# Designs tried in a protein design chat: VHH binders against Glucokinase (glk). Part 13

Target 1, 317 residues: Glucokinase (glk), of Thermotoga maritima (q9x1i0)
Amino acid sequence: MPKLKLIGVDLGGTTFSVGLVSEDGKILKKVTRDTLVENGKEDVIRRIAETILEVSDGEEAPYVGIGSPGSIDRENGIVRFSPNFPDWHNVPLTDELAKRTGKKVFLENDANAFVLGEKWFGAGRGHDHIVALTLGTGIGGGVVTHGYLLTGRDGIGAELGHVVVEPNGPMCNCGTRGCLEAVASATAIRRFLREGYKKYHSSLVYKLAGSPEKADAKHLFDAARQGDRFALMIRDRVVDALARAVAGYIHIFNPEIVIIGGGISRAGEILFGPLREKVVDYIMPSFVGTYEVVASPLVEDAGILGAASIIKERIGG
Below, E stands for the ipSAE of ESMFold2; O stands for the ipSAE of OpenDDE; V2 stands for 0.75 times the mean of E and O plus 0.25 times the DockQ between their complexes.

## First folded at step 4 (VHH)

Design m03 (from a08 with F103W K107E; framework vhh_ozoralizumab_d1; at its last look DockQ between E and O 0.72; V2 from the best seeds 0.00; counts 0 for: pae E 3.6 > 2)
Fold by OpenDDE, look of step 5:
Structure m03 (fold): chain B 317 residues (1-317), chain A 123 residues (1-123)
Amino acid sequence: as target 1 above (317 residues)
Amino acid sequence: EVQLVESGGGLVQPGGSLRLSCAASGFTFSSYDMYWVRQAPGKGLEWVSEISTDSGYTKYPDSVKGRFTISRDNAKNTLYLQMNSLRPEDTAVYYCARESYDWESGEYTPDYRGQGTLVTVSS
């Protein structure tokens, strides 16, 4: 008999990906399709189910993990609300998919799925105390302590992007000024670049981008690597914000490892080098040397592997 | 387009009072910290007050502390400056200003401002 395979579903507003994953974390099959949210939840769910059946055809894969953005009822498998799915209200996603596929389906928030992916398949392997951040359009996070996923009373804990790092900083979408997300996300960086054009129009960032409207984190870090002054100033602000947040997490969770993923993490050492150095400035001496700050090695596979890891978490590994 | 229109300036005797207003448009007023700045003849811009988005935070330099009070009405998109105990040295064009980030100093500073309103304190 074939070995048990896992199915991971990375659900996004633009696209969703379904993968067949081996028990040791190898992606055997992967299918990505447009989500087409505008077609309605029934159509989306149908297509997800069909894709699950497609990738698992002829395989022993009785379990599905699905990582979803938004507010999730992880116990009942319900998507309560998601900005990416504005018409989804209290959608019993796991039940619907189970009915269509005949498989057992588990649901987690995408940030929690990310940390679980790291725990089981990524940089978190062998660690019981993990802090993970995803730096993209927004900032999400997940925490594992003593081998357990931190979920909080209502299953909505570990919103690591919404700690205040600049008390008088920019307004965050959550309504609080100075959140990490408002300073260190891709969205924040784009905002900084648009706003900075007035004074720094000669910056290499804008030359690389072609226009202030097209300027993004990639252009920023490319310019920073070449020593562009304005790019470095923005980089330093982002690094300082991240360092303050990470220092806080270190103090709170005493992690073995802090794993940072997402698009921003692709910047590499131009980001991580200074970050590692700056974190030391904000932590108590007793914490020095107790942790690692690393980029996620899962890269583009983080979504599927995170989703698949939900299965391992739920059934005991 | 960001617009700020100051009003309420005029001639006043030393010890007198004035109340300035600033009408804001072209942006989400309630999402920005606001400032009053002034420019005296032959001098540079001077910061004179700051207020947070929810009015929970206000700040003044020592030169006007205890005499000036900044306030805002987010529903009306209006900023105010109550000026009491005015002195000749308070003579200036007063501007309301929206915050911007100064990358050199690492601080939010006034950037967008209106045409200003003249305040003259004289006997």
Scores: ipSAE 0.274, ipTM 0.643, lowest interface PAE 1.2, mean pLDDT 93
Fold by ESMFold2-Fast, scan of step 4:
Structure m03 (fold): chain B 317 residues (1-317), chain A 123 residues (1-123)
Amino acid sequence: as target 1 above (317 residues)
Amino acid sequence: EVQLVESGGGLVQPGGSLRLSCAASGFTFSSYDMYWVRQAPGKGLEWVSEISTDSGYTKYPDSVKGRFTISRDNAKNTLYLQMNSLRPEDTAVYYCARESYDWESGEYTPDYRGQGTLVTVSS
């Protein structure tokens, strides 16, 4: 096992990537293709399998890990449904890929794969109690406790983006109001910027973006760094929502580390500095100093390393 | 108006060398990490090399490590790939790409725009 190579598949709606990964997390080879969802599931699965074989040609790599958004059955290797693949219903993805590649294939939810990537290859190394969030189009989360991935009774636990942080807040795609995702996602920030234009049209955010239609989280945080009051107002709302959610996770899980990745985490200290301070306002005094809040170090490799880490989790213990 | 123009490809024998160039314009070249990617006939887009804005950091897959060297000249807005000990399996169209970071997904996708430059390694 010491020289075992791992295959990680990062399955996106626009592109997918397949990486060959060393046991210690180094990317040895990486190939990307257009997903072409419109061509149907059989075409997509065939091209994933072809890319797996291309990446692993001549290599000792008998295992594949694949992270998927949406609802999955990890035990049976089935994608029940995915927002990026509207025609995919109860697709036996791992069986189809195993049949085409001759390899053992493991499936996991993409946010759970992210926390596993952090555990095995990232900021979670050496930690048995990890909370991870990805702040992107939506908000995903994963939890490791006592060194094991927390999945819950039916394998659908750790939906950390859907905790309610503003009871009378914005509508969430999950069908309720005030979820963390509805306040602190990139989609939520874009929505706040569009809604705020009438009152705050003179904000630096809109000048940096060139128009209210182009304004996004990047422009928000760039304007906040320059002291723009409207940008700071939205930044503070995002920070408060995140701090309330993180405080809840600290009370529930008592983690050693909270790791935040995804696009919004790229804001850096304009987000993390105020977040670390605000979390203290919402936790019991006994929890102060028991955790760290950090940005993910995996960056461009997070999806592939997360997928590869599924293998280590499933065969390591 | 981002433009990336690759050059330097050609026919070379196994064991030979080639130096590829990429002329960048329409953006602040020194502010972007840069990539070389390649596509062999019937294959996907394979990552070949990566270099940070200040050249302080480079990455290579094992298939080319020790044989290929990425470098950049920020004053000339030019990216280079020195290819030594070329093998038939290095035959591909080579593309220069800049980093493209999607703030919504947190994903990095190489932004390649040019026609590429064909490298053929054959006896």
Scores: ipSAE 0.563, ipTM 0.833, lowest interface PAE 2.3, mean pLDDT 90
Fold by ESMFold2, look of step 5:
Structure m03 (fold): chain B 317 residues (1-317), chain A 123 residues (1-123)
Amino acid sequence: as target 1 above (317 residues)
Amino acid sequence: EVQLVESGGGLVQPGGSLRLSCAASGFTFSSYDMYWVRQAPGKGLEWVSEISTDSGYTKYPDSVKGRFTISRDNAKNTLYLQMNSLRPEDTAVYYCARESYDWESGEYTPDYRGQGTLVTVSS
């Protein structure tokens, strides 16, 4: 029997990646290119299309899934706007790619693509009620409820990174204060480390990084594993913020599983152990034992697999 | 960098009035609750007043309630303290403060800065 291959496009502001993916989620071929946003949208779209054709040469792959940052009109395949692509306003991305590739193209927001990747290929398999977060420079989120992606009235729902966890907390780039993203993102961690240097300059985190300007989440968690007091204090703030947010998602969505990905999730049990314990402090007793909190198994391929999973979601398979 | 600069202190007779100002820079002033604190000679810091980001809420201890009024002008990044019916016991260095995260306690606490401005109430 013929086996269709899936094409996943992980579109970013600096690079994009195109992968040929088996129906069971194995990456068969992957190509990464510089996005070169400065060259204009026509050039970006052309290079994506060329890369799609390169990756799928000689294969039966009639469908493309593309995950894009920003605000999406998924029904019409339009990128409404994105901070990563400042000149992009209502770009008919799926139509433009379909025209150049001869393939049917589906579009989704990158955070929503992440939860779909988990549903079809990752820790969310077999679950109809999934919450997922990706912890990177910002915090993206996605929700599957009753087996379907939660999109909300205007298609912009599940902005999980913008729940308020610290009412008096740091300003968020979204214009409010105390969002999960402002406390638990890689960006937030770098800011805490730079601001803390004057008082905590003897912390191991700065020795590992070589300077406060180079200190980041990797140095934080390396130092925390070695018992560094300041690193553990920052880790505890991050854990508390995540636990408050996750408890809220548990109460609202009653999920079977909460999946956490992105670069920060590579910290492992120095993060996840305390997080699982702290979540219990913030949930009603009736929710104890109803969920799991796990790291995403999709690792570096999460973007491509998330994008490919859009195909499975849209064609029912 | 975050700066808070207090001014308007001086010598005043009992029963008199003074208006203190605090010029803020290096942060989004309108996004923070602001405080006045004071330190009398040989004493610890005493909270004097609090104002919310949009001035919708103000708070005072009993020792100054009815005599002191906190206000802010978010367009000018300035905090004010109007002090009326001053008493010798109000003699102190007055500091403007912003909420700051304290890593040791894990809580947000008022964090005073600058050299303060001296208020002396004496005949």
Scores: ipSAE 0.282, ipTM 0.683, lowest interface PAE 3.6, mean pLDDT 91
ESMFold2 (binder alone), look of step 5: mean pLDDT 80; pTM 0.793

Design m07 (from a08 with S100T T109S P110F; framework vhh_ozoralizumab_d1)
Fold by ESMFold2-Fast, scan of step 4:
Structure m07 (fold): chain B 317 residues (1-317), chain A 123 residues (1-123)
Amino acid sequence: as target 1 above (317 residues)
Amino acid sequence: EVQLVESGGGLVQPGGSLRLSCAASGFTFSSYDMYWVRQAPGKGLEWVSEISTDSGYTKYPDSVKGRFTISRDNAKNTLYLQMNSLRPEDTAVYYCARETYDFESGKYSFDYRGQGTLVTVSS
């Protein structure tokens, strides 16, 4: 009996990746290419379609799932706008790709795709109530409740990165202050490191990075593991922000599992140990022990697996 | 030129042990977290273990926790994986890897991995 093969497209501003995925979530083939957004949307779409055909050549793979950053219309397959593609407005992405590939194409927001990847192939398997966060350049999130993706009235729900955790905190790109993304994203950490240089120039973070302009979350967590006081100070701020946000999600969604992925999650127990302890400080006693907080087991291919999971969610298996 | 060379793989019976080594060159080994990842025939990459620059932090998935131990010798630019109580499902090509994260794109990758060393657990 032939097994269904899935095509997942992880669409980014710098690169895009196309993977051929087995029914059980194994990456069989993968191609990554520069997006080259400056060449215009028609060129980008053409090259995505060519890569889909390349990856699926000789394979029974009639469905494509695409995870895209920004605002999407999942029903009509339209990318309304994206921070990664500032010149893209109401692009009928799924229709254009279907025309070029002969395949049925499904679209979803990349953060929603991430939680679907966890549901179908990751740490969310066997769970009907999942909260997932991806901690990267920005912070995205998705929610599954009663086994269904939470999308809200207009399909734009679960913007988990934009909950306020520091009311008088840093300005967020969304136009408000103190969002989780403004405190705990890779961009936020780089900002704290640049701002801290004058006072904390002797920190191990800057020695590891070579300059304050090159200092990032990786250098921060490496210095924190060595006991650097400034690095631990920023780590504790990030942990507190995450703990407040996660506590809010626990109160609102009563999840079985909270899954955290993205580059910052690669820090491991220097982040997760303190996070699990701090969450307890912010939840009602009745919620203690009702959830797990775990790192995503999906690594560099999380975007492709998330995109492929869109197909499973839309066709029901 | 960054180079990672794995060794120590081979055929072993279930319950046996193997010690893998990875010789690193072409970069400042002591400045990077290092990883062991594996790929079983016809399957994707699976993370096996990670170790911080100073060995102060190590991590394992539940599938190998208590059976595998990662270690490093920064003076010799060498990464090790001690594998005990081996099972048939541990059969895979094992790769020494260095990871990078591109914070602008939000993507991570193993920017370098070696040719791998084959571990076959079979009676």
Scores: ipSAE 0.000, ipTM 0.164, lowest interface PAE 15.3, mean pLDDT 87

Design m12 (from a08 with E1Q S7T A23T V48L K59S P61A R87Q E89D Y95F R113W L118Q; framework vhh_7z1x_3)
Fold by ESMFold2-Fast, scan of step 4:
Structure m12 (fold): chain B 317 residues (1-317), chain A 123 residues (1-123)
Amino acid sequence: as target 1 above (317 residues)
Amino acid sequence: QVQLVETGGGLVQPGGSLRLSCTASGFTFSSYDMYWVRQAPGKGLEWLSEISTDSGYTSYADSVKGRFTISRDNAKNTLYLQMNSLQPDDTAVYFCARESYDFESGKYTPDYWGQGTQVTVSS
């Protein structure tokens, strides 16, 4: 029944995925491949183009949306630089893909693509004021206000993972101290688990993981569900950091909904229950009851759906 | 309501021994790491020792290492500090405290303290 099919490309440093998506956001076909960044940009771009043609074979799919990490020029379709692609400098990605596929290609930052995916296909449907966070290896975010993506003066706004929540906290890769990403990312949790081993070696986290080197967010949340105090202390630190950041976004953006995705969001109510309670401690009384805090429903396909939603955003308005 | 009550302080001769107790109520004692901290007259707080929930990990300040021993009895909701080879400079008010994370300092620090028990080491 869908008249137009969309192609979403989720570009990552380790893998990339290409999906064929219906107008209503159903994944019809999907291919995931290793990015192999070491083989150079030309190889990566060629393999993305080949995969686009593969998933669109025999289909009416004239448009491609691609979500990329790093700094992008969305109007000209250029990846300026990306931490996942050290040799990529001012790569005209959309032009290269259009040349190879014969399709119209649209580019967006991966975190902005995530909030667009939520707006068009996810928990953000029907909402004009959305804040979205992805809690993964790092923390990204995006904002929709009055139905439009918030990009700022130079298109680099809404760096939600880099707000300071612990002034004397851990150093962040961005060069400052105490960012949300430095406290609540999967990388931050792994660091806390490694640092905590000497003091808390008897914690269930390390028994579940088998060693401190293998301990990660999954083992932490599994131990926390079983009542392990060390795991609960790290969970409470993560919750407090998130609650302070989310409270700040509530004050600044007055959203209808705050959507949290990424691997850490899979923890479920061990994270979301305490988070919803703690946010209330940090907001003005006038904001109580004006928002919802929810887990992303898009799960494994969030990147593909986010990328496909770029097309809807660019041609639908 | 969280309550921590220290007992066992008193006057002791140099070279003597003393055992402090801290009785906890109003929370699940077995779920929290615990601290001993002291404050000498006219000085700031000095952290002395910490113990994990299952007693699998203990740590001591250099000033008391080898002389003091921290222990706990989860069945009795009680934390202990065995103090040996006491010196006049061990004279202080001794506090037990419950561990928490202090996000402002980026450290695991106490969130609840007892009222303290006075230890005086004098000839």
Scores: ipSAE 0.000, ipTM 0.298, lowest interface PAE 12.8, mean pLDDT 89

Design m13 (framework vhh_ozoralizumab_d1)
Fold by ESMFold2-Fast, scan of step 4:
Structure m13 (fold): chain B 317 residues (1-317), chain A 122 residues (1-122)
Amino acid sequence: as target 1 above (317 residues)
Amino acid sequence: EVQLVESGGGLVQPGGSLRLSCAASGFTFSSYDMYWVRQAPGKGLEWVSEISTDSGYTKYPDSVKGRFTISRDNAKNTLYLQMNSLRPEDTAVYYCARESYDFESGYTPDYRGQGTLVTVSS
């Protein structure tokens, strides 16, 4: 049988990755390069195109999916703006890549791409009602309902990281207080670790990190596994914030599955065990047992597989 | 500060085996997911394998699955790659790499070592 292959592009501020993916979601080749945003958009786009051609050389791969952070126009293939690319304004990314590669290119927001990756290749397979969160530098999310991506009136819906979970909580980069992202992102955890150093300088977190400047979510969860009280305090705050947000999504979307990925999800049961217990405290009794809360099985592959899944979503599977 | 030193590369015949090692220093090795990546002459960097902090999760692309095995010894700050059934297309410089601190989606290596050359030829 002829084997159609998919190309997924995961576009990040620090690096970008291009993967050659089989139609059933196996990564056949993956190339990662520094984005080098400082060299300008024309250089970045050229190098993405060159990497696409390198990865697809000799293969039947006529379609490219690209997941991008920030505000996008999926219909016209335009990146309107992104904090990760401060000099990019209304960049016709799909047209530029199509011109350079001869391929048909599809664009989606990276968080929406993540839930599509779960739907087509991950823990969402076989489910028509999916909520997905990616817990990284920020928090993104996406929703599939009745088997279709939920995008809303203007295509900007499902900003799940910006629901308020602590009304008097920390300032979020979006300009409001107490968003899930302001409490449970990797950036938020680093902020708590910096702020906590003066009072909790004897915490195992800082010993594992080697210095307070290097302390991050990995050191926090490793210390929490060893019973460090300060680490457990921050872990419990993150769990409470996530549980409140997930409870809200359960009430609104009645999902079959809530999938959590991104770097923080690698913490495993130190996060997921308490999270599953705490969600029950915040939902109506009628929702108990109607959902699963699981870690993304795609992990670091999520960006590539999410990007490739845009193709399947746009061409109908 | 961060140092990753690969060793164990060399010339092998097709079907042969090699074990690569990576000695890590300058950071808390046990707190980071680790990767092996490779770069063939004139080509881009390609992901080969991934291992979580506690060895509870490992991942491989189909090109090496069943042939390569990643492992780590946190007490010795050492990462390993056991390569079996080597093919000419496995010829590359192999790099030990540490995950990115920013937790961006996809594969985002923070640091990599100097590399060790593996040549599969008869």
Scores: ipSAE 0.000, ipTM 0.124, lowest interface PAE 17.0, mean pLDDT 87

Design m14 (framework vhh_ozoralizumab_d1)
Fold by ESMFold2-Fast, scan of step 4:
Structure m14 (fold): chain B 317 residues (1-317), chain A 120 residues (1-120)
Amino acid sequence: as target 1 above (317 residues)
Amino acid sequence: EVQLVESGGGLVQPGGSLRLSCAASGFTFSSYDMYWVRQAPGKGLEWVSEISTDSGYTKYPDSVKGRFTISRDNAKNTLYLQMNSLRPEDTAVYYCARESYDFESYPDYRGQGTLVTVSS
């Protein structure tokens, strides 16, 4: 096949990034800009289009992939609704960008884009059965089975962050209690740290953070590495929630690999070591040894590479 | 292995004072938050006081706040409860308890207790 360059757009509520990506997944150029959602959808779309043209200037890059948060219509290229863009309703994003750039534009949900990035450029390379989780402000997930993205009947499947792991647990923003996201997201960890301050104010977490309002997952895992008991308690709760969810995904999907990315995955072995041990306690014996649990190797490039991977998925390689 | 031994209880008149002690062994005392809990005749356990590992945080229910003071000596593995302005309703068996690693922070161990009787 001819060597094509791919354009990946990682659309976030605070910033967006546009990357020029080689067919083999190397980022050749990257530009990041403030989204400025308050300026309206027309301004945001115009600035994305200008950035696409800037990044692709002088290059043969006829295709654009966009990973977007929220509810999307991938076939028609419409962003139906996103909490990150409260004034965006049924926005024909791909059509708007196509007319401004002259390029063919593809849209996908950002969590689905993440698993595609892993399939084409990351730890999922060579695997036909992949489960991926991104642990950030919320928890997103995606599934590849038999080499194809699992989207479900209406294209909204694989909401892996919203499986119930603690039936009497914290309220989730989706409107139910005890979802994986309500226990193991960066938002959930910050909430546990704020709520715990009065009882555990002497914890190393708060000394490292300087104040309870600034305490976050980074301080939690740094304190846990130093043996702080309160940090270890929260770490163990997060690990148990993740292990229950991952065990469920192993039973449902029988994956070759479970890939975990996002900011929380940067904790490393303080998270992954206990997680691998705990998953075994929740699976049937027949599944032992059939999967790997690994950190995403894409790290800060995951959004751009995921977006570019949408192109490879839609055009067949 | 874990042992908590309470002492210092007795009969005291309303308005009087008592100091309870708890000798801890079989675990790293300085690594655990410690509690005093009590059980009045015919009632369930009631939390009385809590102290963090470094004594930087103490907490009391309204029923004893301002009258009771919890303290600890990590070098001696000993927990204390100073009880002032005692009332008949403070009559109970008082237990020293170690923090649970459960997020609900229920005590995971307690001693045999020391009886405090406040009466005329």
Scores: ipSAE 0.000, ipTM 0.132, lowest interface PAE 16.1, mean pLDDT 87

Design m18 (from a08, 16 letters changed; framework vhh_7nfr_2)
Fold by ESMFold2-Fast, scan of step 4:
Structure m18 (fold): chain B 317 residues (1-317), chain A 123 residues (1-123)
Amino acid sequence: as target 1 above (317 residues)
Amino acid sequence: QVQLQESGGGLVQPGGSLRLSCAASGFTFSSYDMYWVRQAPGEGREWVSEISTDSGYTYYADSVKGRFTIARDNVKNTLYLLMDSLKSDDTAVYYCARESYDFESGSYTPDYWGQGTQVTVSS
């Protein structure tokens, strides 16, 4: 007779993943499928439900956690809207999945789910004051303070990717200038690389990528490790933006640990070494030595583990 | 008090050579990419060459590639343009400019300019 297991659903615009997770955070089964948003919300929800049942077959797994991008109503289990699902408006996702699976379903924002994954299964274990950033296509963040997820008055707090780090910087999709996301996201890096091609076309970044249209953060950091000057210029701008944002979070939240995940964090010490040094330039002396800045250890499993962590948070451990 | 001051222009015969200098003051020269831009009589401004902060990257307009060399000395805060095999079409006022990359518009635009130095290529 198997012990209680958790189901985590990482819902993305291109793919979704469903994992069966042990109570201690081990991935036991995992299925990833194309989201196929063009087929409509009913088809997507049905296929998520079918995948949940497939992954949980023969297992005692009565609870499902779902991390979703965009604006959510966690209490009612509604996805209000998401940039990844432009045709989804006020979708009662948890009710639809509960009806199809017979399971109790919990919803959270994907970045909040990420910090919960760190709290329960990652680098945040044993910490009551955690700041987490995920550096992907966009930038999300989540905060745990006094051991509790910080959600704010209307449940929409901790939009850490939208703090202004360059007042005269690039336009953000949120409609303002100079947000952390507009400078340090994978999308921002791709924009810098495409726009830089005319001037910096001889950069190693473009040789590694094969074309400016294919150049991305991976090629940037690979070139930076080889000493490519243009790559180092963009790396330094990303580091400065991150350092300013992290310094702000240190001043506001006084965290024990700042955890950075997502695709860009996979760059490793070419990012984290300069970041740790630069943060000190922007904080008050009283904060020096009060925090650690670390890469997420969850990596590829962060979305599933974050989603599963919603269950632990909502049922009280 | 950002200042850029060009020198080294003059009259030269076709096929001749000139070296332009630009003395920079009032800012941390080593932190900025630098331009040379020219303006021929009756024409608009034409971008000639750019150099990165550490000289790791240099770029040239097709019209001057292989004939002109851009260089910088970050100790002396000086930008250079070495011009070989000069043609009558190279006759212009040459301006030194400090580069600013505007990521909002996606453009590389100079934010400060020198007074210019006249180069005349004539027999």
Scores: ipSAE 0.000, ipTM 0.142, lowest interface PAE 15.2, mean pLDDT 87

